# Ledger of designs, part 10: VH-VL binders against q5slc1

Target 1, 112 residues: q5slc1
Amino acid sequence: MGALRGRWAEEEALRFLLGKGYRLLWRNRRTPFGEVDLFMEKDGVYVVVEVKQRASARFGAPLEAITPGKVRRLLQSARFLLGRDDLPVRLEAVLVHGTPKDFRLEHLVLEL
Below, E stands for the ipSAE of ESMFold2; O stands for the ipSAE of ESMFold2 at other seeds; V2 stands for 0.75 times the mean of E and O plus 0.25 times the DockQ between their complexes.

## First folded at step 3 (VH-VL)

Design k12 (framework fv_cixutumumab)
Fold by ESMFold2-Fast, scan of step 3:
Structure k12 (fold): chain C 112 residues (1-112), chain A 121 residues (1-121), chain B 108 residues (1-108)
Amino acid sequence: as target 1 above (112 residues)
Amino acid sequence: EVQLVQSGAEVKKPGSSVKVSCKASGGTFSDYAISWVRQAPGQGLEWMGGIIPIFGTANYAQKFQGRVTITADKSTSTAYMELSSLRSEDTAVYYCARDEYDFWTGYFDYWGKGTTVTVSS
Amino acid sequence: SSELTQDPAVSVALGQTVRITCQGDSLRSYYASWYQQKPGQAPILVIYGENNRPSGIPDRFSGSSSGNTASLTITGAQAEDEADYYCNSRDSSGNHVVFGGGTKLTVL
């Protein structure tokens, strides 16, 4: 009851990734470079996951494009949270299309 | 520990406004949204609106749009609900309630004890 | 509200099973949550996200949904379960929260 309650789309993205063998390290962390939705680990690699939702219920929050600038900010955020720049980090996205009872997920590896 | 502490009962004249407060603790203000729900005597629950304090964004039910204002003061961890142009039909118990981080999931796990507002001449 | 419909009253004999229903088109897309309210008290959450129970809620409470209907089931009703029960969910736009009209449960 004391922990941050997840947003629906991020919760489903998290369940999906946990089912694929990912381990959760942090959720919804803000850094000087932006917000990290999910910070995970899989097979010894740290993974920053950006979650995007195509649904309107979040007080009108817009769906933002995943741009080269966003990718660079996510990498900088990972370095900030780890306090190191020598660890392997991968950037990924989960796109959530639909509503809580009727959705599909799309999982992407983001290339620099 | 999670607490939602509401201000005391109010008696108001028709045409006036009322402002009810809800002081949140236990990390509620930084991690959750806060909603306001009212209940007229012998009637059901009506959602009025809510706010995500860390984003400063509020959303209102259409029935109350233009009469209700929901605000949050981060420095005191206090949310407010102000209802204007009061009528006798606004006589109700007003609850604040803790909501998910956004309104997407829309459930309320902790409730204040309620503030009774009576509108009479 | 007309968005979510509940029957106003239902009765159950002590120890028997009762089902309280909530109906609305938004339930095809969004989960319902359920609240118990006793006279003079604030509501308490008993089920959220279809069939999740908060800590401290007895396992005789369960939730289900199918199509445009959500249900709260109380298996082996106890005297202390006598209360008003409300469902809530999102409206059809997904932008607002709506409550059902409430069901008064009488335990005989």
Scores: ipSAE 0.007, ipTM 0.618, lowest interface PAE 8.9, mean pLDDT 82

Design k13 (framework fv_cixutumumab)
Fold by ESMFold2-Fast, scan of step 3:
Structure k13 (fold): chain C 112 residues (1-112), chain A 123 residues (1-123), chain B 108 residues (1-108)
Amino acid sequence: as target 1 above (112 residues)
Amino acid sequence: EVQLVQSGAEVKKPGSSVKVSCKASGGTFSDYAISWVRQAPGQGLEWMGGIIPIFGTANYAQKFQGRVTITADKSTSTAYMELSSLRSEDTAVYYCARSDEDFWSGYYPFDYWGKGTTVTVSS
Amino acid sequence: SSELTQDPAVSVALGQTVRITCQGDSLRSYYASWYQQKPGQAPILVIYGENNRPSGIPDRFSGSSSGNTASLTITGAQAEDEADYYCNSRDSSGNHVVFGGGTKLTVL
């Protein structure tokens, strides 16, 4: 219920996506397969959005940090929340670089 | 199902090095980050560093920079932590712990832990 | 440094509700996770991602977050809940993991 005030990166990602015409359905939902940061809809397609904050390059590229296992769990979580497995679901990521007062966003579509 | 099996207790002299192992079973080793967390007698938990096996890169807490090396051998599903220049204050239980997604997310931290390896540093 | 702060001790009467808190600026950006540790044992994850419980964790455990503070609530405390509780999250840089100092819960 409501925006989580302590979660600046997710709040900025949500604001960004709302500005691009996405509609929020659920936020921070727990499923048997894991947590979904943002579950959205755009033009009839359901979208699971993983939000990542990049504070350092020490662990490699942010896109590469989203593992095949994570992608599988996100898709399973979406199907669980929808209660069916025949609807189109897209996986996306929003990478937030920087600090709450000085940041930039990258918006990525994850191909399965 | 998921288990992290650590090597046995070590007794070391000051100035030496210790290498502790953590073998993962059940689940896909490369899909997870492995961290090392220590706990001195009567003290709290202290993160030393972690590794994401798919990248082969490790990240270390500032306090341990230059003394700790964390590695992973994907062929044996084993992570290692080597701590050099041992001091008496390094006496602690050393745990390995898994995150069920990458270290950057912070949403699924340390869902499984090894039982710990006691390292005693004494003269 | 004390990136995340917890009170060192708290007590609760059997069957009553207790709240354990964790405070730090990084909690404005990252959720806290909570661990239970009993003497001689490895920690066990009890809450992650604000208020998610791993399989097998009783529903009397819940989490919440507001601003720079995260809380673990145990409703209807049981004798078996007596343990040390640790929070963890990322530091302000997002590059390192940090733990709170731990809170020893005594069930009276």
Scores: ipSAE 0.005, ipTM 0.567, lowest interface PAE 11.9, mean pLDDT 81

Design k14 (framework fv_cixutumumab; at its last look DockQ between E and O 0.06; V2 from the best seeds 0.00; counts 0 for: pae E 11.8 > 2, placed apart)
Fold by ESMFold2-Fast, scan of step 3:
Structure k14 (fold): chain C 112 residues (1-112), chain A 122 residues (1-122), chain B 108 residues (1-108)
Amino acid sequence: as target 1 above (112 residues)
Amino acid sequence: EVQLVQSGAEVKKPGSSVKVSCKASGGTFSDYAISWVRQAPGQGLEWMGGIIPIFGTANYAQKFQGRVTITADKSTSTAYMELSSLRSEDTAVYYCARVPDFWSGYEAFDIWGKGTTVTVSS
Amino acid sequence: SSELTQDPAVSVALGQTVRITCQGDSLRSYYASWYQQKPGQAPILVIYGENNRPSGIPDRFSGSSSGNTASLTITGAQAEDEADYYCNSRDSSGNHVVFGGGTKLTVL
């Protein structure tokens, strides 16, 4: 059921990041450590982007979805996709609040 | 360029199952979602469910949950819809249709198969 | 289903403008698409994402949306526009696709 829900949010996040000069490398890649929503590059740095959708009537604490365990899994996924552990990787999130006809975006750079 | 080619008409007995195929011709459907929509004689369109083959994820309309199974074989670019416990009310034309941009939040079916007639004999 | 409501039938004189409507609460949140279906044929997508037209669809077809209502407008209706028209969108949960009941357009 989740396949239909939230995919538009990822598309909007991608459009936003492309507008900021990011380059898309991979989208929705499954790894042994979990799924990577967007894998991008900007200024020579590889960026793993987690996209989170929140309907306004649900939880308003978006960072609760990005735990230390999730950060570790995203980093492991990036290393798996790159096949190397010596390349610069950054973790970022795009939070999408609302629905396809009425939404706002929030872009976060995650620090470990 | 891309066409959806469906399997031929079926005549089934009540209580049996039917499995309809939908093959993408002229390209691969791994980058698309495929939905199944049926239409009983003289009736409207009814969405049954869909699959995003790249994720292996299927989603079903509540009415068909537990009775329909939608699968995809990425190696042959073929999607399948299996409907079990058939009743006379399941007599319909079954269409597969492509959602080319399942990322956008539009549920827009841009390419349709020609339909497979399934008749459940009484 | 009653999730998206369409009038069963509408008529328009040749060369005149007709508007077909689709109403449902989910349309406040999700876009509608529109399909044309002629007897014995599969549906054809004519409008998606409010007012986008696929290649090959005449510019006399347009879409609009306001509140809980989506509309398909055919300006200067032609004889070949006589068909059934269906809208679709997501249900209020965002998890399922729903179709309207269809509107039979007669061109007089």
Scores: ipSAE 0.128, ipTM 0.741, lowest interface PAE 3.9, mean pLDDT 85
Fold by ESMFold2 at other seeds, look of step 4:
Structure k14 (fold): chain C 112 residues (1-112), chain A 122 residues (1-122), chain B 108 residues (1-108)
Amino acid sequence: as target 1 above (112 residues)
Amino acid sequence: EVQLVQSGAEVKKPGSSVKVSCKASGGTFSDYAISWVRQAPGQGLEWMGGIIPIFGTANYAQKFQGRVTITADKSTSTAYMELSSLRSEDTAVYYCARVPDFWSGYEAFDIWGKGTTVTVSS
Amino acid sequence: SSELTQDPAVSVALGQTVRITCQGDSLRSYYASWYQQKPGQAPILVIYGENNRPSGIPDRFSGSSSGNTASLTITGAQAEDEADYYCNSRDSSGNHVVFGGGTKLTVL
């Protein structure tokens, strides 16, 4: 049941993005370069979405940064999943603050 | 510690452009976001835009869209802000500032440059 | 108009407590940060992430928030606290940064 608690934040992030018109392609997809939390598509752009969870109910608390190396591996994962390297890809994050009963979402749309 | 070193003061004519540099001394440039904030004499702080070097694209305040270009050169750890079609109202001190955790967006600027004074006069 | 509103000026007697406020709808969703600026100097960050104090900022500075309002509190105000204070946050879209208009603090 504890493992299911860890996945609740991903479920909420997914519902949130679907409500914003994103289309889900894959989730928790393993590649030679790492695992992708959510792989989605919006308006002809493929999107790798990382879901971060923290206990604080307030947005903007410090988070461990995504390093340039991690960005590279996420982009490599996107190319692997697509089977081609000529399509637009974007990186995004959804920060889920708090608990299943009392949470807030923050959506970071970072342009490449 | 990381410091942001800005280029020197400039005097410009109306209608020209200015390009201000902001060099990060020390640290890893690509791990941070860099924003540009200006302050006209006797006025408040005004965010112009910023860049997150890890993604290589810039984000601009609506007021400056079309007049400002923000870039970053990772190899020299330098960010640039270019403002075109200068007016006397653009006379200000131009600051660059860092956001250490780019997942927090552009909202907490923990390190500021000393500012670059740009004077636009006839 | 500005998305974040601050009173233009506030006074406090030496040693007393003062609260500087910043109001805007986006503060329901995003933290405010606070900056101190003295004449001829760049701003310095004094509070971020609601109530986090950077190294070197005196513990008489604290932050809080409720609803659409963020507050910077200075307890036991000192002469060196006389400065302009700015808040910032994200705008309503969450994608841009906005600053309040600034508050000039006078220590009497």
Scores: ipSAE 0.007, ipTM 0.612, lowest interface PAE 9.5, mean pLDDT 83
Fold by ESMFold2, look of step 4:
Parts: structure tokens; C-alpha cells; sequence
Structure k14 (fold): chain C 112 residues (1-112), chain A 122 residues (1-122), chain B 108 residues (1-108)
């Protein structure tokens, strides 16, 4: 799947989080440590959101695609984008299962 | 109570550059999002770009990418917009405007400067 | 496309109700905000989010949205409501701001 196909899943994830009261700060921002899909804010906490797209509609699968190394790089990216390391940051994932016409979302808050 | 005070009018020749300042009084400047919006004579509003001073990274409208530089100086509570390679069609009033709480998420510009008129003519 | 479209002009009789619309695909995902601008003046925010009114804005101003369309409604229009009205929102990328082309409101 490419950038154009990944856009639909990311757009649906964004719509879902906006509907839950999250505020978008940036999206698709590159840093020396990698790209941040969605950088958001909720209740005074900065939130790095990783969006994963799967063709399968299976839920509850382990977060094997978000490795400990990727978690560290996401946190480094957040500190880079903020320009400081003393602000509260939370990591979340949104799994988008299926196709543009038939999809479901799974929202995970990562306690790391 | 809060004001955005902009620098004075400018008359420029094609090919030169202009730098407009926007000084904030009141509130916590680092929490603002500051945007630059221009309006050519008889025309509508056009967003050029913006900055959130605490982050320091500016976002630019695609049309202005490469010609505009937006910066902020937190120590003086002042934002700047510099537009290079000026053309006659850049003649406009240039506004700065703010969102008072950058994480509110509505892109609502609640306070506007009075505008800075930039005239580009030979 | 992420552009926002407004009708160039709308008229309302004094004391009547008028709706000014703003249409674009990005409005399915993002709220619009609304601004009033009188000749020679900077814009003034009148509605933000779907229907939030800043302090000092009369309660005859309200906002709504449905699908890809946002609307500004003025009930009981007054002479001082004659102005240009602009909407703004985010574009499809979510990183940029876009404005509608503006609507000239005339109170008859």
C-alpha cells in the first residue's frame, strides 16, 4: 500500500480522534528520529499517534509492529517537535482494519 | 485587552523583500499560535503561514513555500513574516492574527493586528 | 481539493433571518470559524467551532454544519451587520488554513 492508500486510513483515524475531542497540532512531520503520523493534544497532554493499516478485520492482535525501538524513536520525535523534554507526552495507536468502504477502528492508549 | 501591534507601511520595488513585525501585548506569547494572512485590494483573505512559538517550526501555505519565512522571538513577544522576491501582485494588507490557546484546535483567530500595507511598484 | 466556497453576495431585509454558507470537503473533518470584516478594518471573529460565540458578539449570530457545509446564521439582521463574511478551516492535509472567498451581506 502506498502514500495515497495510506491517506484514507490516516484520515479516518484523524476524524475518529477529532470526534473524541483531540486537537491536531501536526501530521506527517519528519524528524531525525522518524516520521510522526499524528501529533495531537488532549486535556493538556501531547499525544503521538501511530496509525497502522491492516487489510484484515481481526481485532485484539498484539502490537508487534510497534517495537520498543519504535516507541523510543516516537518519544524522541515528540521531544524534537516540542523543542523540550519536560512536557507530558502520551503514545497512542489507531489500527484501521479493512478497506475504505468497509473498515473498523481499534484505539489503543500505550502505557509505556 | 490583548493587542497585536504591527510595523508600519512599506513601499517596495519588485525583486526586493519585506519583513513585517507583529508584537503581542498581554497573555502568554509562547501559548499563542500566530498566523499571517494577507488581503490584496478588493480581494479576500489568504493564509500565508503560521508558527507556534513554543515549537518554533513554521507551517507555510504551499503557494508561499520558499518565498516566506515566519519566525518568533519569545523574549520580545514578537512574530515576523519575511516575503522575498516581491512582485506587483504581492501588494496587499498583511495581517497577523492569533489563536490564544494553540491546542484548542479550532483555528479561530480571535485577535488581529490592524494590518501592514505593503505596496510593490516600480 | 481543500478550497472553501462561499456565495459572493447575499441580501436580507432588516429584522429578517439570513444564512451564509461555506462549502468544502475538509469541512467533513474540521470545524469552520467565521469572521466579519467592515471596510478598512481587520476581520473580527464571530463564530468558532461549530457554534461558539466570542464575548461581545450578539446572540443573533449562530453557526451550524452538516456534511461538507458550514453555515453562519444571523437572526433579526441589523443595519450594522452589513459587512463581508469569511469562513476558514483546515485543508485536507490538516496542516494548512484555508479561507472561503467571502460573502458580501447587504441589509435592505
Amino acid sequence: as target 1 above (112 residues)
Amino acid sequence: EVQLVQSGAEVKKPGSSVKVSCKASGGTFSDYAISWVRQAPGQGLEWMGGIIPIFGTANYAQKFQGRVTITADKSTSTAYMELSSLRSEDTAVYYCARVPDFWSGYEAFDIWGKGTTVTVSS
Amino acid sequence: SSELTQDPAVSVALGQTVRITCQGDSLRSYYASWYQQKPGQAPILVIYGENNRPSGIPDRFSGSSSGNTASLTITGAQAEDEADYYCNSRDSSGNHVVFGGGTKLTVL
Scores: ipSAE 0.007, ipTM 0.627, lowest interface PAE 11.8, mean pLDDT 83
ESMFold2 (binder alone), look of step 4: mean pLDDT 89; pTM 0.931

Design k2 (framework fv_cixutumumab)
Fold by ESMFold2-Fast, scan of step 3:
Structure k2 (fold): chain C 112 residues (1-112), chain A 123 residues (1-123), chain B 108 residues (1-108)
Amino acid sequence: as target 1 above (112 residues)
Amino acid sequence: EVQLVQSGAEVKKPGSSVKVSCKASGGTFSSYAISWVRQAPGQGLEWMGGIIPIFGTANYAQKFQGRVTITADKSTSTAYMELSSLRSEDTAVYYCARGDYDFWSGPYGMDVWGKGTTVTVSS
Amino acid sequence: SSELTQDPAVSVALGQTVRITCQGDSLRSYYASWYQQKPGQAPILVIYGENNRPSGIPDRFSGSSSGNTASLTITGAQAEDEADYYCNSRDSSGNHVVFGGGTKLTVL
């Protein structure tokens, strides 16, 4: 129970990634560098997952871009949570388009 | 724990304007939607509009379009609701409430509410 | 119309189960949240995202939905549950928040 921001989208992103063989390590962890929505592991690589929700163009809330600065902060958050700099970390995003009852997911690997 | 602290009660004359403030203390302000909900005596809850401070985006219920203005000041973690051309029917308790910025109150709801500001419109 | 409709009043005997319903076309697309309001107090969120409870809300409160209808169920009603209950969701456009008219629950 904390921030209720985008929680349904995050639940759906989690279900999707678990179905692809990802393992959940942590959810909704706050670090000095920002909040991590999902921290996962897949084939020995640690994955920071940013979940972005876009309901519709008519909803009036613009989608914030995942900028290079955000990518660096997510990587710093991963290193902080792991307590080590030598482990493989990858950044990914799950974009959730639509409403809780009618949605589509898009899965992206972010550049460093 | 997040609290929303609202300004004090107001007594206004018909035709005037009122501006109510809502200050967030403890926890995150700018990434949540802040909604304004009113309740006339003995009546139900009525959504007036809301704002997402990080985006600067305000959205208004059709009934209040043109009379209500909702703003936010991120530096002071304060949201404002200004209602103009006041009528006796605007006598109500006005609440601010924090909601999920990806969704205005639903499906994840408004989890933190101010205690309300009573506005009385009387000649 | 995207308005949400609730019955204005319902009664339940102490310890019995009551179901409060909310109906509207937007509920086909969006889940409902539920608020409890006692006299002189601000509303309290009791259910969100169909059937999630905030911390501190007793497990006797649950939510469900089917088609254009959402329901709040209180299993084993207690005296302190006597209050007004409001559903809310989005309108059919998805752009605005709408509340039901509220249901006054009396615990007999």
Scores: ipSAE 0.007, ipTM 0.605, lowest interface PAE 9.5, mean pLDDT 82

Design k3 (framework fv_cixutumumab)
Fold by ESMFold2-Fast, scan of step 3:
Structure k3 (fold): chain C 112 residues (1-112), chain A 123 residues (1-123), chain B 108 residues (1-108)
Amino acid sequence: as target 1 above (112 residues)
Amino acid sequence: EVQLVQSGAEVKKPGSSVKVSCKASGGTFSSYAISWVRQAPGQGLEWMGGIIPIFGTANYAQKFQGRVTITADKSTSTAYMELSSLRSEDTAVYYCAREDYDFWSGDSGMDVWGKGTTVTVSS
Amino acid sequence: SSELTQDPAVSVALGQTVRITCQGDSLRSYYASWYQQKPGQAPILVIYGENNRPSGIPDRFSGSSSGNTASLTITGAQAEDEADYYCNSRDSSGNHVVFGGGTKLTVL
């Protein structure tokens, strides 16, 4: 699948977080533990952000839960990218509902 | 001033391949998408595909899937488009153009275009 | 491809207003950009993201969108506006870029 495929939701999430004062450190990084959509920093805290897009409400299905397994893999990915396992890392998600002309964002802090 | 500089005109035989280059100068390369758009004589614009250099993964229009390859070399700020199995119908001007990747959700367009590379396919 | 449809030609008298339209189902979800092309030249972006103008584009150019239709309006057409105009957007999947067939504008 191409890098140009359906990336509008991740780009809207990034724009939203940049507007909140987040700094982008890495984007779309693959690690041995999985892929990190956005790795950011805000007020000295490192943040792994998972972006989830829900397509048109016409075929609205429930969003997949972010499982403990996914949380563990995201944390391991952050440690890999930082090269350290002693730094505090916060996990967050941005849920993008809708289409480029009609969307809303939910910004969630994930519990470790 | 940001410019896209394309390689020179090519004359090719049917069945051969052509590789056109597009070098970006005077601006940020990595946060932009580079698209390839062709125009046959007297015809309209046709999107072939594009690449975001930082990812290295290209996306292609269905008509060209399997025959076009788009690549980028970030160290030289150069994108390439290779079209194989050339036919006379591939005779066209081939343009490269850039678009802002980070906010292309409808807030950006192809703001800088190369001058075009003429490719003629004849026996 | 007929994914984005434009009329082939339109005319406008000098100083008058003309509207060029682009129609396609994907325009319900994605904005259109508009390009001006004069003979022998590469296209020039005149409108993006519905109604944004790049620096250097006169304010007589504007864009709008409603339902499955996007429009480029030139208010007070000038002789130098005579050109081909192309719309472009995403296809319905959002994965590919698609151009309209182009509209040739003649300024009388």
Scores: ipSAE 0.007, ipTM 0.595, lowest interface PAE 9.7, mean pLDDT 81

Design k4 (framework fv_cixutumumab)
Fold by ESMFold2-Fast, scan of step 3:
Structure k4 (fold): chain C 112 residues (1-112), chain A 124 residues (1-124), chain B 108 residues (1-108)
Amino acid sequence: as target 1 above (112 residues)
Amino acid sequence: EVQLVQSGAEVKKPGSSVKVSCKASGGTFSSYAISWVRQAPGQGLEWMGGIIPIFGTANYAQKFQGRVTITADKSTSTAYMELSSLRSEDTAVYYCARESYDLWSGYSYGMDVWGKGTTVTVSS
Amino acid sequence: SSELTQDPAVSVALGQTVRITCQGDSLRSYYASWYQQKPGQAPILVIYGENNRPSGIPDRFSGSSSGNTASLTITGAQAEDEADYYCNSRDSSGNHVVFGGGTKLTVL
């Protein structure tokens, strides 16, 4: 399930990133180009963070194609939130495995 | 369609290392995970580890105690598995396999494409 | 040893139904996939996730799961189905892939 089920996972991902020195700018922002879970800043770089919870009942699913369109939409969302397109933006993800009682985090940098 | 092409058979001495390659042909593997699975003669399948080439993220089975390293070169669509400190028990066929899954939900479409296998023989 | 347990051998008469089982606590949390392997060949995926067949896999193959057990069923077994069958899933941590020990199916 979406936001209702995964709300704790987003909270844990945020705590994890704050502990690493990330600064939260916006959370759960809807833009014309899509939704942004966490919009953060670290050492002068603006970071769009996608948070996903891996359901404990699931093994794995097909990888979605990483398309120029999907990357463009995430970058457009960042530019919309910043009001500029000349600032450094990075795409990152936090994958949360497990349940509120027993979970682990994986922090990924999207490299294309 | 896409196929995984593995390097040729190897004969190695105990204590040496072997590095097996797995190249995606007819497509790419960068949007998939690549797993390495071995099979000793007459024995079952054993997962060694895997990598998500896009993220450079690898994970390994505990059994190999830090002697396996899995890497990927996105520019050549090639994954590698290096196994060090070889023992006679490492004599096996080594397979690479593409695992199609959603990185986020954890739902797996399974290891749907397999290489033909690379025979590694460890003997004096 | 694997966290997933399979019986080492099973037999079925031509045209009859056989069920191959895989047991482990991780199956309460993760789906199993099933692979067929014939001598000298790489495995092929026959079932993944919730009873899904890859393209080219005959309708006689189906999967199910309940509690800590996953099952592969072959309805109307044929001679070509004689092979080793492996289940796989995640270990209890979810971080590692684990295979069952394999079941040798003999078609009589």
Scores: ipSAE 0.006, ipTM 0.578, lowest interface PAE 11.1, mean pLDDT 81

Design k5 (framework fv_cixutumumab)
Fold by ESMFold2-Fast, scan of step 3:
Structure k5 (fold): chain C 112 residues (1-112), chain A 121 residues (1-121), chain B 108 residues (1-108)
Amino acid sequence: as target 1 above (112 residues)
Amino acid sequence: EVQLVQSGAEVKKPGSSVKVSCKASGGTFSSYAISWVRQAPGQGLEWMGGIIPIFGTANYAQKFQGRVTITADKSTSTAYMELSSLRSEDTAVYYCARDLDFWSGYYFDYWGKGTTVTVSS
Amino acid sequence: SSELTQDPAVSVALGQTVRITCQGDSLRSYYASWYQQKPGQAPILVIYGENNRPSGIPDRFSGSSSGNTASLTITGAQAEDEADYYCNSRDSSGNHVVFGGGTKLTVL
């Protein structure tokens, strides 16, 4: 088991989404297709959330893109965790820039 | 209103173990972490560890690693702290406390009244 | 040595302002919270997340930080504010909670 309380960026992303009415189902799940940071539900849709952190609050360099291949692997991971392929799934990302005392969040809905 | 209710006082012999309970009511048990903080007579507060009930994952202060076990039973909204290999220096009031910010800052908004554990021969 | 350090005692005259400080390198990255403890009682949270007050905490309590130092300020101290005050934050790893040694406030 990892140290959950030490992962402040995932904690802030989760807190932000809970404030938006999301419900947490699973955290830090691994599947044959990849790893899921947060698996949530909102308005009857299951949501896979990718959390990306940058330790510096600076905007000088771009974050790694979330590629179409990564989107497909996240969707496969969601289907694996649900054990079904007939449920609605959405993919989202939360980008966390900075440190606990100086950060900003970007919340993105990924296209399928 | 959130309330944390702790088990009663314990008197233990050196070398034994003690298990203290903390039952939460009000608010959402699964949305918060529960930590254990002790205070020896006339001394300050000392964090022992905490648990996030929805994950069943516990985190321990280095000093207590290997001696303390923190668990949670979500069905009864109860957290437990078990301390083994007791010494006289473990005589203290043991508090459970709820993290105010969901996992962000270890800010304790509600505290149990404390459980006195006395270790004597 | 302790990760967070507080002076063991401080005094303030009734109605005057007092500042209690907490110092440690982790405070450059993490916020401090403050607790009031009276004899025979559990601690009560008075400030969290830099300068937020829980419901029921008087507005004379405020928090601030600069560099490696966090401060609790009581403006217009009252007799009932006499208590021990503890700060807490995360350690340098971000994985553990640490408390300061506590400051005994006497209201003269």
Scores: ipSAE 0.007, ipTM 0.580, lowest interface PAE 12.2, mean pLDDT 81

